# VHH binders against Sulfite reductase [NADPH] flavoprotein alpha-component (cysJ): the designs that were tried, part 17

Target 1, 215 residues: Sulfite reductase [NADPH] flavoprotein alpha-component (cysJ), of Buchnera aphidicola subsp. Schizaphis graminum (q8k9d3r237to451)
Amino acid sequence: YKPAVATVLLNQKITGRNSTKDVHHIELDITNSNIVYTPGDALGVWYQNSSQLIKQILKLLSIRISDKVKVKDKIITIFEALKKNFELTTNTKHIIQKYTDVTQNKFLKKIISDNKKLNNYVKKTPLLKMIYDHPKKLSSQQLISILRPLKPRLYSISSSQSEMNDEVHITVGVVKKQISGTIHLGGSSSYLSQFLKIDDSVKIFVEEKSNFRLP
Below, E stands for the ipSAE of ESMFold2; O stands for the ipSAE of OpenDDE; V2 stands for 0.75 times the mean of E and O plus 0.25 times the DockQ between their complexes.

## First folded at step 6 (VHH)

Design t07 (framework vhh_brivekimig_d4)
Fold by ESMFold2-Fast, scan of step 6:
Structure t07 (fold): chain B 215 residues (1-215), chain A 121 residues (1-121)
Amino acid sequence: as target 1 above (215 residues)
Amino acid sequence: EVQLVESGGGVVQPGGSLRLSCAASGFTFSDYAMSWVRQAPGKGPEWVSSISGSGDSTLYADSVKGRFTISRDNSKNTLYLQMNSLRPEDTALYYCAKETYEWGEGYFSWSSQGTLVTVSS
């Protein structure tokens, strides 16, 4: 694939007040991008984690926003690393095990010692919730050691290039998980629906229909 | 679990009308935006229209704007597409699509069945 930078033309909420779901129609300007897509292709989008989510995590772990980390042979701030390089919304068994090890949390040790409890915990506990329930002072290096790399998300292309030569359109759904009275949002869908504004730039690529086609 | 079943397709003359239906089950229908996607012979899929979970907001492809109307009946878990002033270029398999909601995912879930619409003179 060839990554390209697109400009946001429209970001329109299509979910009404009575819905518990948030859905956005997003139109991207691909003029001068050399992007070519065929109906049935998917659009890969590189998203950034929200500054609010990053600050919440760093505060819970007593990490300075300006602390330095090494990512792929570059020295950057932990804030910039979490914004662009690491996934912050999804929890996995591996992350839970690593977090348990670095925190030495007694409750989580009991969870990971039982495969059934671990399976149940990972299904109902997003990363922020686990950190919120079990905060512990960590170094920036310890934090990034438990996280997985940020990968682009794939969205169905809802437009036809033959009719919209310089645009690509996607529809993005945001699922809100309500846990203990708190609503938790997904990473890429929150970025696209809430934070991506008209005239903003977003990094994209097309995944051909050989990998993403009608069933 | 999630099931989408399309119906209402058929053969119609240019200028005619058809109403497509999609019966949904296995999820809370009113919580999800729904879409119609079509695939013409020899072409890939084309998005046609979307409707919000409440039914208050709708979007249309420019090719069908003013001719097609998307609607839903949340009490019956059914999505509709009213197609008026049909043209030969509207000939396609029409698919009902639901957003795939897996913690921040934005994938459409298309039914493999579809309903065939043929506009011919």
Scores: ipSAE 0.000, ipTM 0.140, lowest interface PAE 15.3, mean pLDDT 77

Design t08 (framework vhh_6qgx_2)
Fold by ESMFold2-Fast, scan of step 6:
Structure t08 (fold): chain B 215 residues (1-215), chain A 121 residues (1-121)
Amino acid sequence: as target 1 above (215 residues)
Amino acid sequence: QVQLVESGGGLVQAGGSLRLSCAASGFTFSDYAMAWFRRAPGKEREFVAAISGSGDSTFYTDSVKGRFTISRDHAKNTVSLQMNSLRPEDTAVYYCAAEDLYWGEGAFDYWGQGTRVTVSA
């Protein structure tokens, strides 16, 4: 795919003001992007992790924002790496295993030794919660060794280019999981609904419908 | 087990009205945003209208603003599309769609089979 930069024209919440539900209609300006799409194609969107989430994780792991890490061939700050290069919301069995290995946490060792306990834990424990429950001083390089690369998210395109040559429209619902009385937000949906504003730039690409289709 | 069933389509003359209905079952209706899409002969699907799970917010494509009204039936878990001042260009198959507001990533993943609307000149 060839990434392009789009400008936000509209980001409207289509749920009520006092609703616990959060659905947004987003319109993006693709003028001069050379983007071509047909209805049924998906829009890939690169998102960024929130500064607050990054700071929470770094504090729990005693890592300084200015610490440097190597990401492929580049040396950048851990803050910049977590902002743009790594997924910070989803927990997986593989991440739990890596975190257990790096921290040597006795509780997590018991969890990973039992397949049933591990399956239950991963369903109920987002990454931030695992780190909060079991904090440990790590180096920035150790942290990124645990994490997954940030991948763009795919959203169904709701507009037609024959009608709107210079725009692409998507509908985004905020992913909310309520675990032990706490609301945990998804990465891309939170970025698009809460942080992306009119005139902001967002990096996008089109995934043709042969690989992603609306029913 | 999510099921959406459309009704109310038919043949109508230009300037006439039709009311489409979508009966939803298999999920907690208020936790889903509901929408209508349409597909004209030989064309792809396009967005028409959406309504929030609470019914407090609605959104329309420009070509139908002022002519179409989307609403929610509190008693029957149905979404309706009242179509007034119909034009031949409104001829299409109309689809009801639902989006999970809590666990979804902004996609309309549940679709009905569609109901046909033909507007004669």
Scores: ipSAE 0.000, ipTM 0.115, lowest interface PAE 17.9, mean pLDDT 77

## First folded at step 9 (VHH; framework vhh_7pa5_2)

Design a1 (from r04 with W103Y; at its last look DockQ between E and O 0.55; V2 from the best seeds 0.00; counts 0 for: pae E 4.0 > 2)
Fold by OpenDDE, look of step 9:
Structure a1 (fold): chain B 215 residues (1-215), chain A 120 residues (1-120)
Amino acid sequence: as target 1 above (215 residues)
Amino acid sequence: QVQLVESGGGMVQPGGSLRLSCAASGFTFSDYAMSWVRRAPGKGPEWVSDISGSGDSTSYADSVKGRFTISRDNAKNTLYLQMNSLKPEDTALYYCAKETYTYGEGYFSWGQGTQVTVSS
């Protein structure tokens, strides 16, 4: 789907101040888009990775933020590439395998050699945690070869266009987890809840009758 | 496809009671936490209450604590909200929401809502 540009109208925490639950209501202006949606549709959001997360990863891997990398036949900085083009929060078996291959890490080699261990590791270890535990100097090109392309996240639309006309609303649950000295934030949820401000632009699309869930 | 249909709303006087229901389909109901969210006129949405998939854990907003009770019947795929001692400020469109939490991400699926009006 070709994304449209929407503007943030509201980003409001709907849970109480004393609540441990962090849920945000987000209203987006779609006036300048041809977005059409019906109840039951999902809103695809093209999120961006946090600068802080990027810097942390790059530091651990001894990569300069200004290093150039080739992405889809374009030469851009590794920082830009990680900001917009690659997932940084979700770890996968494939990523673990690739990272192991590149780093030749002995611990990870043992992990990938045992399916049960790998299954457990991938469930418990975000990408940053893996890198943090097993840092290795990599080139920027090596890094992007390991990572998955950034995929949009789908959120159930919590508004009716018949009522809102030029607005689309979503509800975002934010999960913050402490994992062995590192803090894990969802890529999209953190982007939407913490980084997007009023008047910011966000790339979105509508997926009809979608029941998409993160794997 | 996930479907949530709220019912039980209406008009009541202050101090009155209502019981909302939410019929769920299209997913394994017991596997998901459910929430009630309300939207008052001219205001943003407000989280009201949630309940775990098993029903063994519940939470409430301070504004409704002691007055509202969330429950569920997993055999009937139905979520409930017992609302007692209703106040005018409880007037809102009440939504049933399915909570889906994956690693680091939270997704909410909403129904169409049921209107609750508390007025003398």
Scores: ipSAE 0.505, ipTM 0.816, lowest interface PAE 0.8, mean pLDDT 91
Fold by ESMFold2, look of step 9:
Structure a1 (fold): chain B 215 residues (1-215), chain A 120 residues (1-120)
Amino acid sequence: as target 1 above (215 residues)
Amino acid sequence: QVQLVESGGGMVQPGGSLRLSCAASGFTFSDYAMSWVRRAPGKGPEWVSDISGSGDSTSYADSVKGRFTISRDNAKNTLYLQMNSLKPEDTALYYCAKETYTYGEGYFSWGQGTQVTVSS
C-alpha cells in the first residue's frame, strides 16, 4: 500500500449530547495525495496510544515513565516507545503466553495449559485488564518484548470520490468503559474521535475491498 | 462476509408512511446493535435511530421521535424502520449499519442505502 498524509477537515459528533455512544463523522483532506478509492474500500489509519493508557500500564508494572529502551536501532523513553510503536489494547494468545512466562503467574499458567480456557480468556480480557489483575514489576525491555508492533486500523469509507473528489470520510465510535475504577479508552477509535483536531495530520492508506476485513 | 441490503424506499407525499427493511447476512445478527443513518442532499450524515441486539433498548434522534419506530426480527435477520408522518426534511438516502464494539472501540459496517423522497 502507499501511505499518505491527510489533514483533518471536520471531526463532528453525530450522536446526541446525552448518548452513551460517542460516534464521530470525520472528514479528511486528501488533496495532492494521489489517493484513489472506490465504494467498498477501507481506510487504514496509523494512530497513537493515549498518554493515560500508557501511564496506567507503566504504573501497574512499576516502570518509570522516563526509563530508556532500545527500539530498532534507537534509544528512546519507554513512554515514547509505547505511544507510537506498540499495540496496547488488543490481547492475544501469544501476548498472554509471554506475559505468563515473564511474570510466572500461577493463575495464568493454568489458563495457558487449557486451550479452551485460553480461548475464552483472550476473548474476554483486554491487555490492560490482564495486567491490572496480575501486576508485576518488569523492566522496560521486558515489557516491549511482550507487546506486538502497532498496526494501522481499518475503517469503512463512508464517502464517494465521485461526489467528494478531494476528501475521504469515515465514521468511528467509542463507548467509554471502566476497568476497575479507570475509564479504558480504546486505541484507534479513541485517537480519531477524541484527540484528533481540525488541521491535524494523520497517516493513512487505502485498502481495496477484496482485501478488506474489519477487526 | 458481512452484507447489509436496504429496501423499501420510494417517493411518498408529506404525511405519508414508509417501512424500510435491511436484510443482514454473514454474521450472528442477534449479537449486534444496529442503526439507521441518513444523508440528505448537501448535508453530512445524521444518526436516526439504533436498537440493541436483543431489541429491548432503542433510541431516536429528536427530529424523528414519535414518528419513527426501529425494530428487528432476529429470526429473519432483518432490521426495520417504520416511518410515519413523513416530512420533506426526511428526504435522504437511508443506510443500515451494523455496530461492533470491541473493548469500547466502535466499528461500523454499512449497507448501500435506500432512497426516501418526501414530496408533493
Scores: ipSAE 0.271, ipTM 0.659, lowest interface PAE 4.0, mean pLDDT 83
ESMFold2 (binder alone), look of step 9: mean pLDDT 83; pTM 0.828

Design a2 (from r04 with S35H; at its last look DockQ between E and O 0.64; V2 from the best seeds 0.00; counts 0 for: pae E 7.8 > 2)
Fold by OpenDDE, look of step 9:
Structure a2 (fold): chain B 215 residues (1-215), chain A 120 residues (1-120)
Amino acid sequence: as target 1 above (215 residues)
Amino acid sequence: QVQLVESGGGMVQPGGSLRLSCAASGFTFSDYAMHWVRRAPGKGPEWVSDISGSGDSTSYADSVKGRFTISRDNAKNTLYLQMNSLKPEDTALYYCAKETYTWGEGYFSWGQGTQVTVSS
């Protein structure tokens, strides 16, 4: 699906000031898009990774932000590549395996050799944590080879187009977790809640009624 | 497929009570925290309450604290909101929302909502 460009109309925390919950209501202007949705549909959001997160990762891996890397048929900086093209928040068995292969980390080798250990590790260890715990100098190309392409996140639409012809609304829960020496933020949720401001542009699409699936 | 169906809304006088229900299906109900969110006419949505999957933990917005009680029956896959001492400002479309978090990504599945109108 070709994403449409929407404009942020509102980004409002809807939980109380003293609430431990951080939930945001986001309104997007879709006037200049061909977006059509019905209740129950999901909104796909193409998020961008945090600059801070990127810098943290690159620092841990001793990669310069200006290093050039080939992504598909384009040569861009590793910073740009990580910002727009790769997922950084979700760890997977595959990523762990690839990272282990590249780093030859002894601890991780033990982890991947045991399916139970691997299953447990992947459930408890975000990508940043893994890197933080086991840093290794990598090339920018190596890093890219380990990571998964960035995929949009799906959110249930919380509006009706019949009532809001030119708007689409979503509700986003934000989670911030301290994991060892790192802070974990959801990629899309943090993007939507913290980085998107009024009048910002965001790439979106509508997905038909289906179960939410995270990549 | 995740399905949430709210019911129990209606019109009541100030000081009255209503009990909302949300029938959930398409997922293991007890594994997920649930929320009530409401949207008043002309206003943005307001978080009302949440409850953990087990039901052991609940939270309320200050505006409804002491008046509303969230509960759940996991055996029946049903979420409830007991609303007492209703006020005109409680008038809103009330949504049941399923919470899903995966590594900081939090998203909600919403029902169609049930209308609550508090008016003399």
Scores: ipSAE 0.056, ipTM 0.505, lowest interface PAE 3.0, mean pLDDT 88
Fold by ESMFold2, look of step 9:
Structure a2 (fold): chain B 215 residues (1-215), chain A 120 residues (1-120)
Amino acid sequence: as target 1 above (215 residues)
Amino acid sequence: QVQLVESGGGMVQPGGSLRLSCAASGFTFSDYAMHWVRRAPGKGPEWVSDISGSGDSTSYADSVKGRFTISRDNAKNTLYLQMNSLKPEDTALYYCAKETYTWGEGYFSWGQGTQVTVSS
């Protein structure tokens, strides 16, 4: 990886006013980044989780937004930890197992005891829905121990560097989904489309044609 | 792994017609919405049209309504754009794009594009 910092030049919705789709074209300035890309490459983007998603999770787990937690060698609030350091949307068998162990939830114990039920549950149940359906008071450190570290997201590059040597462009669909009566936004897509403003900095890297090789 | 190959571009005179195709592979085509996006020389991208996975829902940019028709053949894994009453303003590189949404992500996979040139 060769990480760099880019500056947002444009964030524009490109779907028509009559479309139910919300798609954004984003242009990033890479002038001094020493970034080189070719057609078919992807752009990796470090994003932030939405404050709305974080607050929903903390409320369901009876965790104060100001509680402190240790992440690596730093002590920070649980809010800051969740904003930048952890995956909050993807559910996995590992996460379900740890959540079940901490909560001792009887329904989830039955799910994890049957591999077919577990496979089906993980496919159908985002992290927020699992927590919404089975809330429990947790400590901030217990929550951190359940979660996976945040990973950058890959986007197909929509620009040609021969036309725009100092820019890289991506296209992002905005994801709005309702879980149990509330609308939630996707992590990276909501960061890039809804909250990232012109002149903001964003951390990026180029991934060569990884989409055809990575599992 | 996802592959999108556009074809059917070319040169036409104003008022002419052209049909673009996009051959898709590497994914279950009918599960995903598809888009046409165009980029004129020296200009940013312009969304043209989209179609749902089933083909039941379509939408169009105001600049192409009534002239362009998006369609798909899910049995042949192919997306189409019928372009009628072409104008010089329609000159662009036309891209086929696959819409992908995961729980935490929305993004697009692109084809290489096919050039449409409308000139006298």
Scores: ipSAE 0.015, ipTM 0.475, lowest interface PAE 7.8, mean pLDDT 81
ESMFold2 (binder alone), look of step 9: mean pLDDT 84; pTM 0.843

Design a3 (from r04 with S109Y; at its last look DockQ between E and O 0.50; V2 from the best seeds 0.00; counts 0 for: pae E 6.5 > 2)
Fold by ESMFold2, look of step 9:
Structure a3 (fold): chain B 215 residues (1-215), chain A 120 residues (1-120)
Amino acid sequence: as target 1 above (215 residues)
Amino acid sequence: QVQLVESGGGMVQPGGSLRLSCAASGFTFSDYAMSWVRRAPGKGPEWVSDISGSGDSTSYADSVKGRFTISRDNAKNTLYLQMNSLKPEDTALYYCAKETYTWGEGYFYWGQGTQVTVSS
């Protein structure tokens, strides 16, 4: 991967007022970067988790936002660790297994013992909902032991470099969810659509479509 | 791979009608909501309409309400846009878009577009 920094040129909501979807067209300036892309490539974006999502998770797990935790070779607050270092929206079988082991939750034990139930649960249940339904007091170190490292999210590129020479365009959508009375705004699409402003910088890379081909 | 191929565009006089089609392949068409998005000359994209996977729920931009009708035929993997009472402002490249949402985060796949030109 060849990371670069792009500057936001435009962030425009393109869905109508009566749509249930919040979809944004985003234009990024890649002038003077060494970014080259072709049709079918995807744009990878490094994002930050929202403060709202972090606070909801910490509240449900009875963790103080100022608690310290070791991440790699640094000691930082759990809030800082969750903001940049870990996936907080995507649930996986691995995460469900570890959360179940740490909490000893009886419902989740039944889920993980049945592969069909586990497959269905992971598809239907984002991380926050699992924690909301099955809260438990955890230590900060237990929490990060459950989580997976943050990975950049991939977006289909909606521009052509031959037509939009020094720009890359993506389309980003969010379906707002209400969990415990709060709209969930924590993922990469929320970061891009709701919090990035014109002239902000975003770290990106191009994922070539050949890397998505199966043998 | 996902493929979306738009057709049915052309030149039409104001007040005329066109019917756009979008042939979809490479995914289970009925599982996904679909959209029409247009790009007028010198402008960014404008959302026009969307339709649920089943076809039972539709929505429209205010600028096209009452004039455009989105529909789908899930047996033929085809999305449609019936465009009536066309205006010069409807001149644009019209794209079929597949909506993909993974836990509230949405991704769009666009076709190549079909040109609609409304001019006397």
Scores: ipSAE 0.101, ipTM 0.547, lowest interface PAE 6.5, mean pLDDT 81
Fold by OpenDDE, look of step 9:
Structure a3 (fold): chain B 215 residues (1-215), chain A 120 residues (1-120)
Amino acid sequence: as target 1 above (215 residues)
Amino acid sequence: QVQLVESGGGMVQPGGSLRLSCAASGFTFSDYAMSWVRRAPGKGPEWVSDISGSGDSTSYADSVKGRFTISRDNAKNTLYLQMNSLKPEDTALYYCAKETYTWGEGYFYWGQGTQVTVSS
């Protein structure tokens, strides 16, 4: 599916000032798109990773932001690659294994050798945390080889196109957690809530009458 | 599949009361915090109230505090919103919402909503 480009019309926090929850209502202009949706559909959002997160990761791994990497058939900077092409916010068993292989980290070797330990570790350790705890100088290409491709996130549509032909609305729960020296942010949620401003463009698509998919 | 079906909406006069219900299915109801969100005409959604999975913790928007009460019956997989002392500004489509959290993202499931109209 080729994503359509939508324009941000509104990004509003809908939780109270004293609320512990941070939820945003986002309105997107789809006038110049062929987006069609019905109640029950989900909106797929192609997010971008934060520059800050990227820089932090690269610093930990002693990689220059200007390093060139090959992504598919293109040569781009590692910074650009991480910004648009790879997921940085979700850790997986596979990533842990790959990272362990590349770094030869003794602690992680023990973790991956025990399924119970690995299961526990992956549940409580975001990617950044893992890297933070176990930094290793890597090449930009090595880093890319470890990471998963960036995938869009799905959100329940909170509008009706019959009422709002040119708009689609979503509700986003912002993910932000302090984890022992690191801050974990949801990739898409932080992108949508913190980085997208009015008039910004975002790539979206509609997933018809399907359940949310976890990355 | 997660399903949320709101009911109990209607038209009432100012000062009146309504009790909304949300029938939940497709997930272990008691494991999840639930919320009510409303959307008034021409306005964005407003957070109304939430309740923990066990029901031991609740929160309310300032606009409804003291008037609305959120509750749940986990045995019946049902979320409730008792609305007292209703005001015209409470007129909105009321949604039952389930939040799903993973390390990567936070997602919301919505029902279709139930209309509440407060008018003299």
Scores: ipSAE 0.063, ipTM 0.510, lowest interface PAE 2.7, mean pLDDT 88
ESMFold2 (binder alone), look of step 9: mean pLDDT 83; pTM 0.831

Design a4 (from r04 with T102E; at its last look DockQ between E and O 0.54; V2 from the best seeds 0.00; counts 0 for: pae E 8.4 > 2)
Fold by OpenDDE, look of step 9:
Structure a4 (fold): chain B 215 residues (1-215), chain A 120 residues (1-120)
Amino acid sequence: as target 1 above (215 residues)
Amino acid sequence: QVQLVESGGGMVQPGGSLRLSCAASGFTFSDYAMSWVRRAPGKGPEWVSDISGSGDSTSYADSVKGRFTISRDNAKNTLYLQMNSLKPEDTALYYCAKETYEWGEGYFSWGQGTQVTVSS
């Protein structure tokens, strides 16, 4: 789907100030878009990765933020590439395997050689955690070859266009996890809840009769 | 596809009681925490209460604590909200919401809502 540009109207925590539960109500202005949605549809959000997360990863891998990398026949900085083109928060078996191949890490080799271990590892170890535990100097191109392309996140729409003609609303749960010295934040949830501000632009699309799903 | 249908709303006098229901389908009900969220006129949404998939854990907003009780019947795929000692400020459209968390990603799927009006 070709994304439309929406503007953040509101980002409101709907849980109490003293609540450990962090849930945000997000309102987006779609006035200048041709977006049409019905109840049950999902909103696709093209998020961007945190600059802090990017820098942390690059530091661990001894990559300069200004290094050039080729992404789909375009030469850009590794920073830009990671910002907009690649997922950084979701670890997968494939990523673990590729990272193992590139790093030749002995621990990870043992992990990937056992399906049960791999299954457990991937469920418990975000990408940053893996890199943090097993840092290795990589080239920017190597890093890109390991990562998955960034995909939009789908959120169930929590508004009715019949009532909100020029707005679309979503409800975002924010999870912050401390994982052995690293902090894990969801890519899109953190983007929406913490990084986007009022009047910021975000690329979105509507997926008909779809539910939230992660790649 | 996830479907949530709220019912049980209505008009009551202050001090009255209502019991909301939410019929869930399209997913394994017991695997997901559920919430009630409400939207009062002219205000943004407010989280009201949640309950774990098994029903063994519940939480409430301070504004409703002691008055509202969330429960669920997993055999019937139904979520409930018992509302006692209702106040005018409880007037709102009440939504049943499915909570989904995967890693740091979390989202709520809402129903169409049921109207609760507390008025003399």
Scores: ipSAE 0.572, ipTM 0.846, lowest interface PAE 0.7, mean pLDDT 92
Fold by ESMFold2, look of step 9:
Structure a4 (fold): chain B 215 residues (1-215), chain A 120 residues (1-120)
Amino acid sequence: as target 1 above (215 residues)
Amino acid sequence: QVQLVESGGGMVQPGGSLRLSCAASGFTFSDYAMSWVRRAPGKGPEWVSDISGSGDSTSYADSVKGRFTISRDNAKNTLYLQMNSLKPEDTALYYCAKETYEWGEGYFSWGQGTQVTVSS
């Protein structure tokens, strides 16, 4: 990775207000970043989980925001750990199994014992919904044990450096899903669409696709 | 891996018609929604139209409703945009896009675009 920090120049919804699609065009200033990209490259973005999502999860698991946890040989609050270090939105079969093992939830045990039920459940159930439906008091260490490390998200670059040498542009789709009266959002798409404002800094890198430019 | 190749652009007079094509490969075409997005000189991108994977659901920007028709042929892995009653304001580079949505995250894969120029 060649990490850099970019500054937000523009965040604009490009779908109409009558559209069922919510799509944002985002322009980032890369002046003095030494970033070089070509058409077909992707922009990697390290996002941060929202404070609201973190607080919802911690409340459902009866974890105090100030509780300490070890992450990569550092002792930090569980709130800080979840903000930058862990995935909080996606759910996987592995996460469901670990949550079931830690909570000993009888309903979830039935789900994981039947492959068809598990496949359907993981398809329809984001992490927050699983925790909301099946809350349990956990330690901060137990929570960390079930989560996956945060992965940057890759967005196709929609600009050309030959025409805009100090900028990189991406397009982000936003999907809002209402589950049990709660709105569920993607971690990166909500960060980019709702949290990120003009003049904010974003940690980025370029993922090369140069071997796919040849026939 | 994903390849999107637009074609069918060109120069036409106002009131004319063009049909854009987008040849898709490297993914199961029928599983994904597709879009047309355009960029006029000196302007940001404008969402033009989209179509569901099956082809059953379509949407259009207000500026093109009634003039443009999006369609797809899933047997040929091809997306189309029929553009009628073209106006000078339709002059732009037109991009085909593959839409990928997962866990509230929306991603787009782009072609290189095809130029449409409407002038007298």
Scores: ipSAE 0.548, ipTM 0.824, lowest interface PAE 2.0, mean pLDDT 86
ESMFold2 (binder alone), look of step 9: mean pLDDT 83; pTM 0.826
ESMFold2, look of step 13: ipSAE 0.012; ipTM 0.419
ESMFold2 (binder alone), look of step 13: mean pLDDT 83; pTM 0.829
OpenDDE, look of step 13: ipSAE 0.441; ipTM 0.782

